Miniprotein binders against Heme oxygenase 1, chloroplastic (HO1). Designs and how they scored, part 25

Target 1, 212 residues: Heme oxygenase 1, chloroplastic (HO1), of Arabidopsis thaliana (Mouse-ear cress) (o48782)
Amino acid sequence: SKGFVEEMRFVAMRLHTKDQAKEGEKETKSIEERPVAKWEPTVEGYLRFLVDSKLVYDTLELIIQDSNFPTYAEFKNTGLERAEKLSTDLEWFKEQGYEIPEPTAPGKTYSQYLKELAEKDPQAFICHFYNIYFAHSAGGRMIGRKVAERILDNKELEFYKWDGELSQLLQNVREKLNKVAEEWTREEKNHCLEETEKSFKYSGEILRLILS
Below, E stands for the ipSAE of ESMFold2; O stands for the ipSAE of OpenDDE; V2 stands for 0.75 times the mean of E and O plus 0.25 times the DockQ between their complexes.

## First folded at step 23 (miniprotein)

Design x5 (from w2 with M7L; at its last look DockQ between E and O 0.67; V2 from the best seeds 0.74)
Fold by OpenDDE base, look of step 23:
Structure x5 (fold): chain B 212 residues (1-212), chain A 105 residues (1-105)
Amino acid sequence: as target 1 above (212 residues)
Amino acid sequence: SELIAELLEEIAEELERLAEELRREGRPEIARRLRRLAREIRELARRLRRGEVSPEEVARELEEIAMRLFEIALELRRGRPEIAEELEMLAFALAWIAWLLRKAE
């Protein structure tokens, strides 16, 4: 029996490969052969990314911690939590003399949407919860760490460190989510899968702040 | 960009590490497939540094490699779930790099 997380990852991979190819084909028809715009991340753009990311993680982790809902209770203290790590990193930026920006529209919008889903739509909320942590653990970690190394003189941020083996932490969350989803109807599973596109969009808008 | 090329090289190195682990564990066929993908990624990184490929072409090739890597991860899920998880993370890293390449234009 293929666990529900395998279905979630299949949908996510399909969205990455199929829908972006169509967007890229539409954009390449209009964008002349501009040389690879030097992707030059700024500290200011990166700080916006970290602040908006922290707002999203604060929102998720508070919802899970404060919830008495049995489905959410299974996801307390997974070891994937990032809010405290991000707080430590932002304090380091203050100590370096950087001004910490206020959260921008992408972070605020996603945080508010997550609060609304948590109350009204647990299956959709779990879709976002899982995809946010997974997206960070995968591409977000590799990209963000490399950007930080380049712009912060090889400083390793706490945002990219876990207390334990990341693959094992992700497996534990996978097993919990697979078990929770065993109790879901096919309609509830499909509703969770349909929310993947929104999660990708909101996460992408925050990740793009690195380029701003 | 040099940053993207360096990221691709790091992903290729991790794939080679995982391929060597799988080889030692008696899975030489899967190890060969991963080493092939690592070589393709390194070649793509070299072409990107030289300006021989457009960002869109790089993004398309990365998405194809990501999908092939994801399929290998699925094959390993039952026997080696930890390696499968690492391979899936690398597959999604390639997919996000492809996404960023398209959004930076």
Scores: ipSAE 0.740, ipTM 0.880, lowest interface PAE 0.9, mean pLDDT 89
Fold by ESMFold2, look of step 23:
Structure x5 (fold): chain B 212 residues (1-212), chain A 105 residues (1-105)
Amino acid sequence: as target 1 above (212 residues)
Amino acid sequence: SELIAELLEEIAEELERLAEELRREGRPEIARRLRRLAREIRELARRLRRGEVSPEEVARELEEIAMRLFEIALELRRGRPEIAEELEMLAFALAWIAWLLRKAE
């Protein structure tokens, strides 16, 4: 049987298909067009990305660590934890003489939303949890590591390092989420699919900081 | 554009390594499909470096490739779950690159 994580992944991919459908002539076109995209990341934008990311991971990992909810216990010690790795990286930036910025709206907004979900809508929280780690493992890692190579003289940040095989760590979390979701009603699952779209958008606004 | 092209080539290289692993494990049909996608990604990177494609066209092509890669990952989920995870990560990396291309505009 198809697991719930597969349903979430299909929803996320379908959002990209919606962009293809928008190329129709009668849909609203983007008014901000530049020929040939120019990605010129800065260390300042990268630091905003790291700081906002850390706020989100602090939020997720503290909630999971401190929770007595049985369902949240399934997601302790996944090997995917990022907050301490980011702390190490930010200390390195301080040692290099960089000023560490305050969190910005993308990170603060998502952190607050996650705190509300954790108490009011635990199923949605777990889905956001999974989607945040997956987004980092996929796009965040690939894009963020390449940018760091370019703007930090090939510094290898701890944020992009895992103990063990990343695909195995993700597979373990996928299996746990699929198992937990077997107890959910169709309505509960459909609600979490709607939250998957929100997670994609929130995570994207943080990732976008790399370009700012 | 050079940074994007390098990202694309890194993804294509990983697809080729995974394709060879699948070929050795008795999945040559899927391996050939991955190699085809890797070639498409490398060609897109080449056109991007030459200025032969718009950012909108790059994003659209990446989204199509990501969908096809995602479908292959679904086919492998039961038999090769860790490879399926790698393929999903690569598919969504392409999707995120496309998303950023649209937002940078």
Scores: ipSAE 0.794, ipTM 0.888, lowest interface PAE 1.0, mean pLDDT 86
ESMFold2 (binder alone), look of step 23: mean pLDDT 88; pTM 0.892

## First folded at step 24 (miniprotein)

Design y1 (from x3 with M7L; at its last look DockQ between E and O 0.61; V2 from the best seeds 0.73)
Fold by ESMFold2, look of step 24:
Structure y1 (fold): chain B 212 residues (1-212), chain A 105 residues (1-105)
Amino acid sequence: as target 1 above (212 residues)
Amino acid sequence: MELIAELLEEIAEELERLAEELRREGRPEIARRLRRLAREIRELARRLRRGEVSPEEVARELEEIAMRLFEIALELRRGRPEIAEELEMLAFALAWIAWLLRKAE
C-alpha cells in the first residue's frame, strides 16, 4: 500500500544502524587507511572520489539511456543525473591547473559489476541504481559539500546542484519505482532488496577515497 | 574531528529550518521533536571537539538519531511527502557519517 521504496529505505536504514562488528562485515584493507582523528581530506583524494563517482554515473546513465528494456526506460530523465555535472566540475579542475587522475579500483570494480547486473539481473540493478542516487542526495551531498568548502575555498561544485527541488525529484523517482514494483512478485522484490548491503559496500569504498 | 563537528552542525541547522516550517504549518509537536534532535546533534559535535566522547560512541548515538528521524519522516510521508524526503536524506546523512567514523577504528 505504501509502496516498495519504503521497504527499500527501511532495509537500508536497518543496515546502516546495525552494529558493524557483530555483522561480520569485512573491512577493505586494500585502500589507504586513515584515522578519523586525522580526517584531513586532500584535493588529490577528492579528485579520485569525483573521477570514480563519474565512472559509476557514466555507467548507470548510459545503461538507462541506451536501454530498450521497459523497466529501465521509466528512469530516463529523472533530473538526478550526475555525469554531465561531474564533467563540468572536472573541466573546472583542469582550468585551475589540476591533473585529473585515472579511475581507481573502487570505481572500476563497481562499474563492471553494474554492467553485469544490468544485463543479467534487472532487480539487482534497480537496487543499486536507486541506492546510488539516494546515497548521493543524502550523505554524499552533505559530506562532499563540506569537504569541498574546506579544500576548494568554498567552490560550489555542480555535482551538488540540481535543476529543481531535490526532494521533489526524489519523490518523483519514488513514485516511478513504486509503480514499476507493482508489477513484481514478492520474490522479485526480495531479490531487489538483497543487493542493498553490497550497494553500500561499493558506494562506501568510493566515498572513502575522500580520505585517501 | 572539526570537519565532522561542522558537518553535524549543518545538519542540525537544516533540522531547525524544517522544524520551523512544520511549526508555522500547525505541527508544533513534531517541530519540537526535530529541535530536540538538533540539540542532541549539536551536543555530540561539542563533545567530539572537546575529546569528551569517542568516535565510536558518537557513531552509535548518530545511528540512534538517524532511526528516530527516519520514524518522524514516516509519520509525515502521507501529509508532507517533500519534508519526509528531506528528513530521510538527513537521517541517511547521519548514518553515513557514523559509517565513516567507524571506519577510522
Scores: ipSAE 0.781, ipTM 0.873, lowest interface PAE 1.0, mean pLDDT 87
Fold by OpenDDE base, look of step 24:
Structure y1 (fold): chain B 212 residues (1-212), chain A 105 residues (1-105)
Amino acid sequence: as target 1 above (212 residues)
Amino acid sequence: MELIAELLEEIAEELERLAEELRREGRPEIARRLRRLAREIRELARRLRRGEVSPEEVARELEEIAMRLFEIALELRRGRPEIAEELEMLAFALAWIAWLLRKAE
């Protein structure tokens, strides 16, 4: 039996390939002459990304840490936690003389949505939880690290470091989630899968802040 | 665009590293598939730097490569779950780069 996380990854990969191709075809038809906006990340945009990311991770990690719900208890202290790492990085930015911005609409909106899901819809919440950490561990890490290296004079941020082997940490979370999902109905599994699009949308809006 | 090209090169290097590991473990066919994808990614990075391809064309090709890489990761899941996880991370990295390329236009 394929684990539920495999189903989640199939849905995720399909959303990336199918929906992006349709959006790109629509936008390219209308704008003949717009100069290819130079992918020029700024420190200000990057700080907005880090602050909004921290708000999301703080929200996730507090919900899981404070929860007595058996499903959430399995996801305590995974080693994927980012809130403390982000706090360290943001403190470094202050020490460098940068003003730390307040959270923006993308981070606030996602944080609030996660709080609402945590109480009302555990399956949907777990979808977001897993996809947030995985999205960061994949594209978010590679992109964000490369941007940081370029704009921060090769500074390595703690946000992109784990206390352990990242593939093993992700595998451990996969196994836990597979086990939790064994007790779910097909309807509960489907409901979790349906939240994947929203998770990508909200994560994408935060990731886009790097380019702002 | 240079940052994206550099990211693609880093992903290609990681794929070659994983391909060499798989080769040493007696999985030369999967290793060859990964090395092919790494070459395709490096060629895209070169073409992107030269302005020979549009960001949208690169995004489409990266999504195709991401899917192919994801399929390889699935094949490895039972025998080498750690490598499979690394390959999935790389596949999704390519997909997110493709997404960013489209949002930068």
Scores: ipSAE 0.755, ipTM 0.886, lowest interface PAE 0.8, mean pLDDT 89
ESMFold2 (binder alone), look of step 24: mean pLDDT 96; pTM 0.978

Design y2 (from x3 with E56A; at its last look DockQ between E and O 0.58; V2 from the best seeds 0.73)
Fold by ESMFold2, look of step 24:
Structure y2 (fold): chain B 212 residues (1-212), chain A 105 residues (1-105)
Amino acid sequence: as target 1 above (212 residues)
Amino acid sequence: MELIAEMLEEIAEELERLAEELRREGRPEIARRLRRLAREIRELARRLRRGEVSPAEVARELEEIAMRLFEIALELRRGRPEIAEELEMLAFALAWIAWLLRKAE
């Protein structure tokens, strides 16, 4: 289909490959991070990742669930919802005797930004909504599931499970978003696309917690 | 590096599963292209484990493979949309793994 989601995914792929090809060094590492070459994941870092991720999904899913705004209401009950899956996983960690940390700045900052966008800038919000779920189904699943297998003795977290076929759930959301975007002007579509880089930056900062 | 190499091998295995499905459905040309990409990914995983290439070099090669895989997914979008969705997820997984590898720098 020649829908708008094809544009979104093309922009996303180009940014992923272009961003990685930059010349000149940028100061983006912190002292709490471990380089991937020397990286040994910890349950503490993984829990920070899960807790900040849950805050973001709580934010997205509450906004959608409570909304009467027609655009947002279209995205109720997609089957992609993660907040309750993460709640189940965090209860499992408690049962195993782990301490559950408080949310940290990456999750809190993104949650607040999403709340502001949802009220003031619906096209920008939809960009973040879609890219967060898609990034989880792709990179989050492959990276996060493998880390959990390594550090949790092959525990299969609910965060990486879906009811039904994931590819079909994503296709359903693609079709719904294509339909919603048919009502958008070219400028509104471009406004949605312009938020793609920010969505990857925020999602990357949360994923980076796995390295801590 | 072992954890990253395991992620790459799982992606290659999924590509081979999808390639076999496409072959059985009468699309052997696309199936061969996916198997070629799977072999390239496995070779990168092997070289990464042996320290024969830097993480940054592997990341650049994965980004190229991700774009090629994304292009195959676009070709399938009309006729096999669910397989196209799976291939796009794998392409973006490669892109995120490349991002992760660049954090070694």
Scores: ipSAE 0.823, ipTM 0.900, lowest interface PAE 0.9, mean pLDDT 87
Fold by OpenDDE base, look of step 24:
Structure y2 (fold): chain B 212 residues (1-212), chain A 105 residues (1-105)
Amino acid sequence: as target 1 above (212 residues)
Amino acid sequence: MELIAEMLEEIAEELERLAEELRREGRPEIARRLRRLAREIRELARRLRRGEVSPAEVARELEEIAMRLFEIALELRRGRPEIAEELEMLAFALAWIAWLLRKAE
């Protein structure tokens, strides 16, 4: 039996390929003459990204930590937690003389949505939980680290460091989630999978802050 | 665009590393598939730097490569779950880069 996480990742990969192809076909028809918009990240945009990311991670990690719900209890202290790392990084930015912005609409909206899901819809919440950490560990790490290297004089941020082997940490979370989902009905599994699009959208809006 | 090209090169290097590991473990066919993807990614990075391709075209090609890489990761999941996890991370990295390329237009 393929683990439920394999289904989750398949849905996520399919969303990346299908929805982007449809959006890109609409946009490419109009942009034949526009100069290639230089993907130029700014420190200000990057700080917005970090702050909004921290708000999301704070929200997730507090919900999991404070929960007595058996499903959430399995995901305590995974080693994927980022809130503390982000706090350290943001403190470093203050020490460098940067003003730390307040959370923006993308972070606030996602944080609030996660709180609502945590109370009402555990399966949907777990979808977001897993996809947030996985998205960061994959594309977010690659992009964010490379941006930080370019705009922060090769500063390595704690946000991109884990205590242990990241592949193993992700595998451990996969195994836990597979086990939790063994008790779910097919309907509950499908409901979790349906939240993947929202998770992608909200995570994308935060990631886009790097370019703002 | 240079930053994206550098990310693509790093992904290609990691794919070659993983391909060499798989080759040593007696999985030369999978290793050859990964090396092919690494070459395709490097070629895209080069073409992107030169302005020979639009960001949208690169995004489409990266999405295809991401899917192919994801399929390879699925094949490895039972036998080499750690390598499979790394390959899936790289596949999603490509997918997010493709997404960013489309949003930068």
Scores: ipSAE 0.735, ipTM 0.877, lowest interface PAE 0.8, mean pLDDT 89
ESMFold2 (binder alone), look of step 24: mean pLDDT 96; pTM 0.982

Design y3 (from x3 with R32E R36Q R39K R46E R47K; at its last fold request DockQ between E and O 0.61; V2 from the best seeds 0.77)
Fold by ESMFold2, fold request of step 25:
Structure y3 (fold): chain B 212 residues (1-212), chain A 105 residues (1-105)
Amino acid sequence: as target 1 above (212 residues)
Amino acid sequence: MELIAEMLEEIAEELERLAEELRREGRPEIAERLRQLAKEIRELAEKLRRGEVSPEEVARELEEIAMRLFEIALELRRGRPEIAEELEMLAFALAWIAWLLRKAE
């Protein structure tokens, strides 16, 4: 009853929910785990989150639209695209008098990794593509929109708006990815499941910027 | 604390709306399971506001609720794929909230 996307969702859910898996988890090669200060979001931290997010979406969406990557044609024009909406939001912040920060390490690191995957490992790139949009549609939407309501005087950012039904847009991408993955070997699928873990970690580091 | 409780209440409200849709479609047993999960989420939100539970305890309960919600989404995947997608989004929203809550310690 499950397609490959559901396999990725099972892996991601297990990564979130098992304390015992955390004890047996392999080291990330990082000695430092960044603590979050407190549950007190600021506009400055929120801007860092938006800017790093935009860098990641710029990267994904330019790669998908670029004719140099014809393998990605199935993933054009999903309705999930975020870069232009974030551009509109950042212009609003400029008009309010805020200085737009430069991208920080979380966004820059993920953007660079995605560029490498797009050339070197298209299967992994497509899986990161799906997981990034799903994470935004789930956690990004529920956490990020509520934070914006609280700290921006109920401003409704374009980042949290879609044309059409979000669940249908995601279902369409799920179906495309499931179809593409039908031709993948078990080993290729298992590699992409490992990449799902990386996508979770990269996405988490960007989400934490809300509290920085 | 208050902000997290508000996120949880919004998720519970969405679950309640989806439960009513499922009840109207003749699936009252699944609808009741969603309403029970929404009730548990609202109770956690209230305990958070009152300071009656630690963030660690709330994170564990949210993780359990997220897994149960994910199971329901799987059951609906064939018959109602759009509802299943919404339930998966809500399950992972709970999981991300729990993740952030553990990081705030």
Scores: ipSAE 0.846, ipTM 0.921, lowest interface PAE 0.7, mean pLDDT 87
Fold by OpenDDE base, fold request of step 25:
Structure y3 (fold): chain B 212 residues (1-212), chain A 105 residues (1-105)
Amino acid sequence: as target 1 above (212 residues)
Amino acid sequence: MELIAEMLEEIAEELERLAEELRREGRPEIAERLRQLAKEIRELAEKLRRGEVSPEEVARELEEIAMRLFEIALELRRGRPEIAEELEMLAFALAWIAWLLRKAE
């Protein structure tokens, strides 16, 4: 039996390829006149991204740590946790003389939504949990590191470092999630998969802050 | 655009590293498929730098490469789950770069 995480990856890859092609076709038809915004990352935009990311990770990690729910207990101390790393990075920005912004609407909205799901809908919550950490480990790591290198004179941020092999850490989480999902009904699995689109939307809104 | 081209080159380098590992492990066919994808990514990065392709064309090509890379990862999952995970991360990185290219327009 293919593990449930393989189903999650298939849904995720399919959403990336199908929905983006449709959005690109729609936006290219309607926006004749908007100047191609040069992708010029700023430190201010990047700080907004880090602050909103920290709020999301703080929210996830607090929910998992404080939960007595057996499903969430399996995901404590995965080695993928980012809140502490982000705290260290934000302190470095303060030491450099940058003002740390307050969380923006994307981060606040996603944090609140995650809190609501954690109480009411464990399967949907696990969808977000897994996709947030995976999205960061994949594209978020590569994009964010490269932007940081360009705008921060090759500063390596802790947000892009793990204590161990990232592929192994992700594999361990995959195995745990596969095991947890063995107890789920097909309906519960489908409900988790259906939440993937929302996870991508909210994560995308935060990632877009790098371009702000 | 330069920053995206540099990101694509880094992904191509990681694919070549993984291809060399797979070659040494006796999987030369899969290694060759990864080297081909790395070549396509570098060619695309270079076209992007020169302005020979639109950001939307690059985004479409990157999504195609991402799907092909994801299929290779699935083939490796049973025997080499760690390499499969690295390839999936790279596939999704390409997909997110494609997304960013479309959001910057």
Scores: ipSAE 0.812, ipTM 0.914, lowest interface PAE 0.7, mean pLDDT 90
ESMFold2, look of step 24: ipSAE 0.807; ipTM 0.896
ESMFold2 (binder alone), look of step 24: mean pLDDT 91; pTM 0.924
OpenDDE base, look of step 24: ipSAE 0.736; ipTM 0.877
ESMFold2, fold request of step 25: ipSAE 0.842, 0.803; ipTM 0.920, 0.891
ESMFold2 (binder alone), fold request of step 25: mean pLDDT 85, 85, 85; pTM 0.849, 0.850, 0.850
OpenDDE base, fold request of step 25: ipSAE 0.808, 0.809; ipTM 0.913, 0.913

Design y4 (from x3 with M67L; at its last look DockQ between E and O 0.62; V2 from the best seeds 0.73)
Fold by OpenDDE base, look of step 24:
Structure y4 (fold): chain B 212 residues (1-212), chain A 105 residues (1-105)
Amino acid sequence: as target 1 above (212 residues)
Amino acid sequence: MELIAEMLEEIAEELERLAEELRREGRPEIARRLRRLAREIRELARRLRRGEVSPEEVARELEEIALRLFEIALELRRGRPEIAEELEMLAFALAWIAWLLRKAE
């Protein structure tokens, strides 16, 4: 029996390949002459990304930490937590003389949505939880680290460091989620899978702040 | 575009590292598949730097590579779940880079 996380990854990979190809084909047809906007990250955009990311991670980690719900209790202290790391990084930015922006609409919207899901829809919430951490561990790490290296004079941020082997930490969370999902109905599993698109949309809107 | 090319090169290097590990463990076929993908990614990075390909063309090719890499990760899941997880992370990294390439246009 394939674990539920494998189903989640199949849905996720399918969304990346199918929906992005359709969006790209639509946008490229209409804009013949627009100069390829140089992918030029700014410190201001990057700070917005970090602040909005922190709001999302604070929200997730507080919900899980404060929850007595058995399903959420399994996901306490995974080693994937990012809120404290982001706090350290943002403090470093203050020490460098940067003004830390307030959270923007993408972060606020996602944070609020996660709070609502946590109370009403545990399966959907777990979809977001897992996809947020995994998206960061994959693309977010590669992109964010390279941007930080370029714009911050090779500064390595704590946001991209884990206290342990990242693949093992993710594997442990996978195993926990697989076990939790063994008790779910097929309808509950499907409902979790249906939230994958929203998770990617919200995460993508935050990631795009790097380019703002 | 240079940053994206650098990210792609790092992903290719990680794939070569994992391929060498798998080779040492007696999985030379999977190792060869990973090394092929690493070469394809490096070629895309070079072409992207030179402006020989559009960002959209690179994005499409990266998504194809991501799918192929994801399939390899699935094959490794039972025997080497840690390597499988690393390969999945790299596959999704490629997919997110492809997404960023399309959003930069």
Scores: ipSAE 0.760, ipTM 0.891, lowest interface PAE 0.8, mean pLDDT 89
Fold by ESMFold2, look of step 24:
Structure y4 (fold): chain B 212 residues (1-212), chain A 105 residues (1-105)
Amino acid sequence: as target 1 above (212 residues)
Amino acid sequence: MELIAEMLEEIAEELERLAEELRREGRPEIARRLRRLAREIRELARRLRRGEVSPEEVARELEEIALRLFEIALELRRGRPEIAEELEMLAFALAWIAWLLRKAE
């Protein structure tokens, strides 16, 4: 099938493979500041990543669970939920003697944006919802799990564990999203797709905290 | 760089597992394409450990491999949706690794 999620994944892959090679934003704003130029993750940076991630998942999952909006209701109890898993991980960090930092700007900014979208722009919200969970399952899992193994003495965080088979959980969400999008006009579908770049920008800012 | 090489080896290993599954199910042409990509990834990891490639070169090659994996996933979407999902996850993992490499300058 050519379902709508295939369009979402195509747009996402095109952005990933062209983003840095040729098509930055405005030239004078492409890089406001030089990246830190580090490949040395720290537990402090990793904790900022986890805390900001938890704020984003708290936001998404509360919006979905408390919603009576029919479109959002389709995405209750996907098995992808991360907030409780992260709560368990942060408790473990406290037990090891770490101080849990306050959320930082990347997580707080994205959480606020998601709240605004959920109220006024359901197609945009669904774009972010899907891409956040998919990005975690792909890049977040491979990068974040490996970093944790290196800096936490092979600790296996709950953040990278699912109840069930991950590929099946993602396939189930794909099927629900394809069904929901069947009722959308071409303009509504295009509006959803237009949010893809922002979703990667916001998710990237949070992922980058690992190296901060 | 060792951390990146380890991630790449894990992705290549998973690609080989999926390729063998597809070969046993009567799809040897697609399986050969996946095994070729796995070999390319392992070679890239080996060159990276030896300091024979720059992070920019690694990012560029990973982006190309990610595109080819994504195309294979699209071909499998109707016949083997669970494998297609796994391949898409691996393709996007490569793309995120490349993005992170470019951001580290």
Scores: ipSAE 0.770, ipTM 0.864, lowest interface PAE 1.1, mean pLDDT 85
ESMFold2 (binder alone), look of step 24: mean pLDDT 96; pTM 0.981

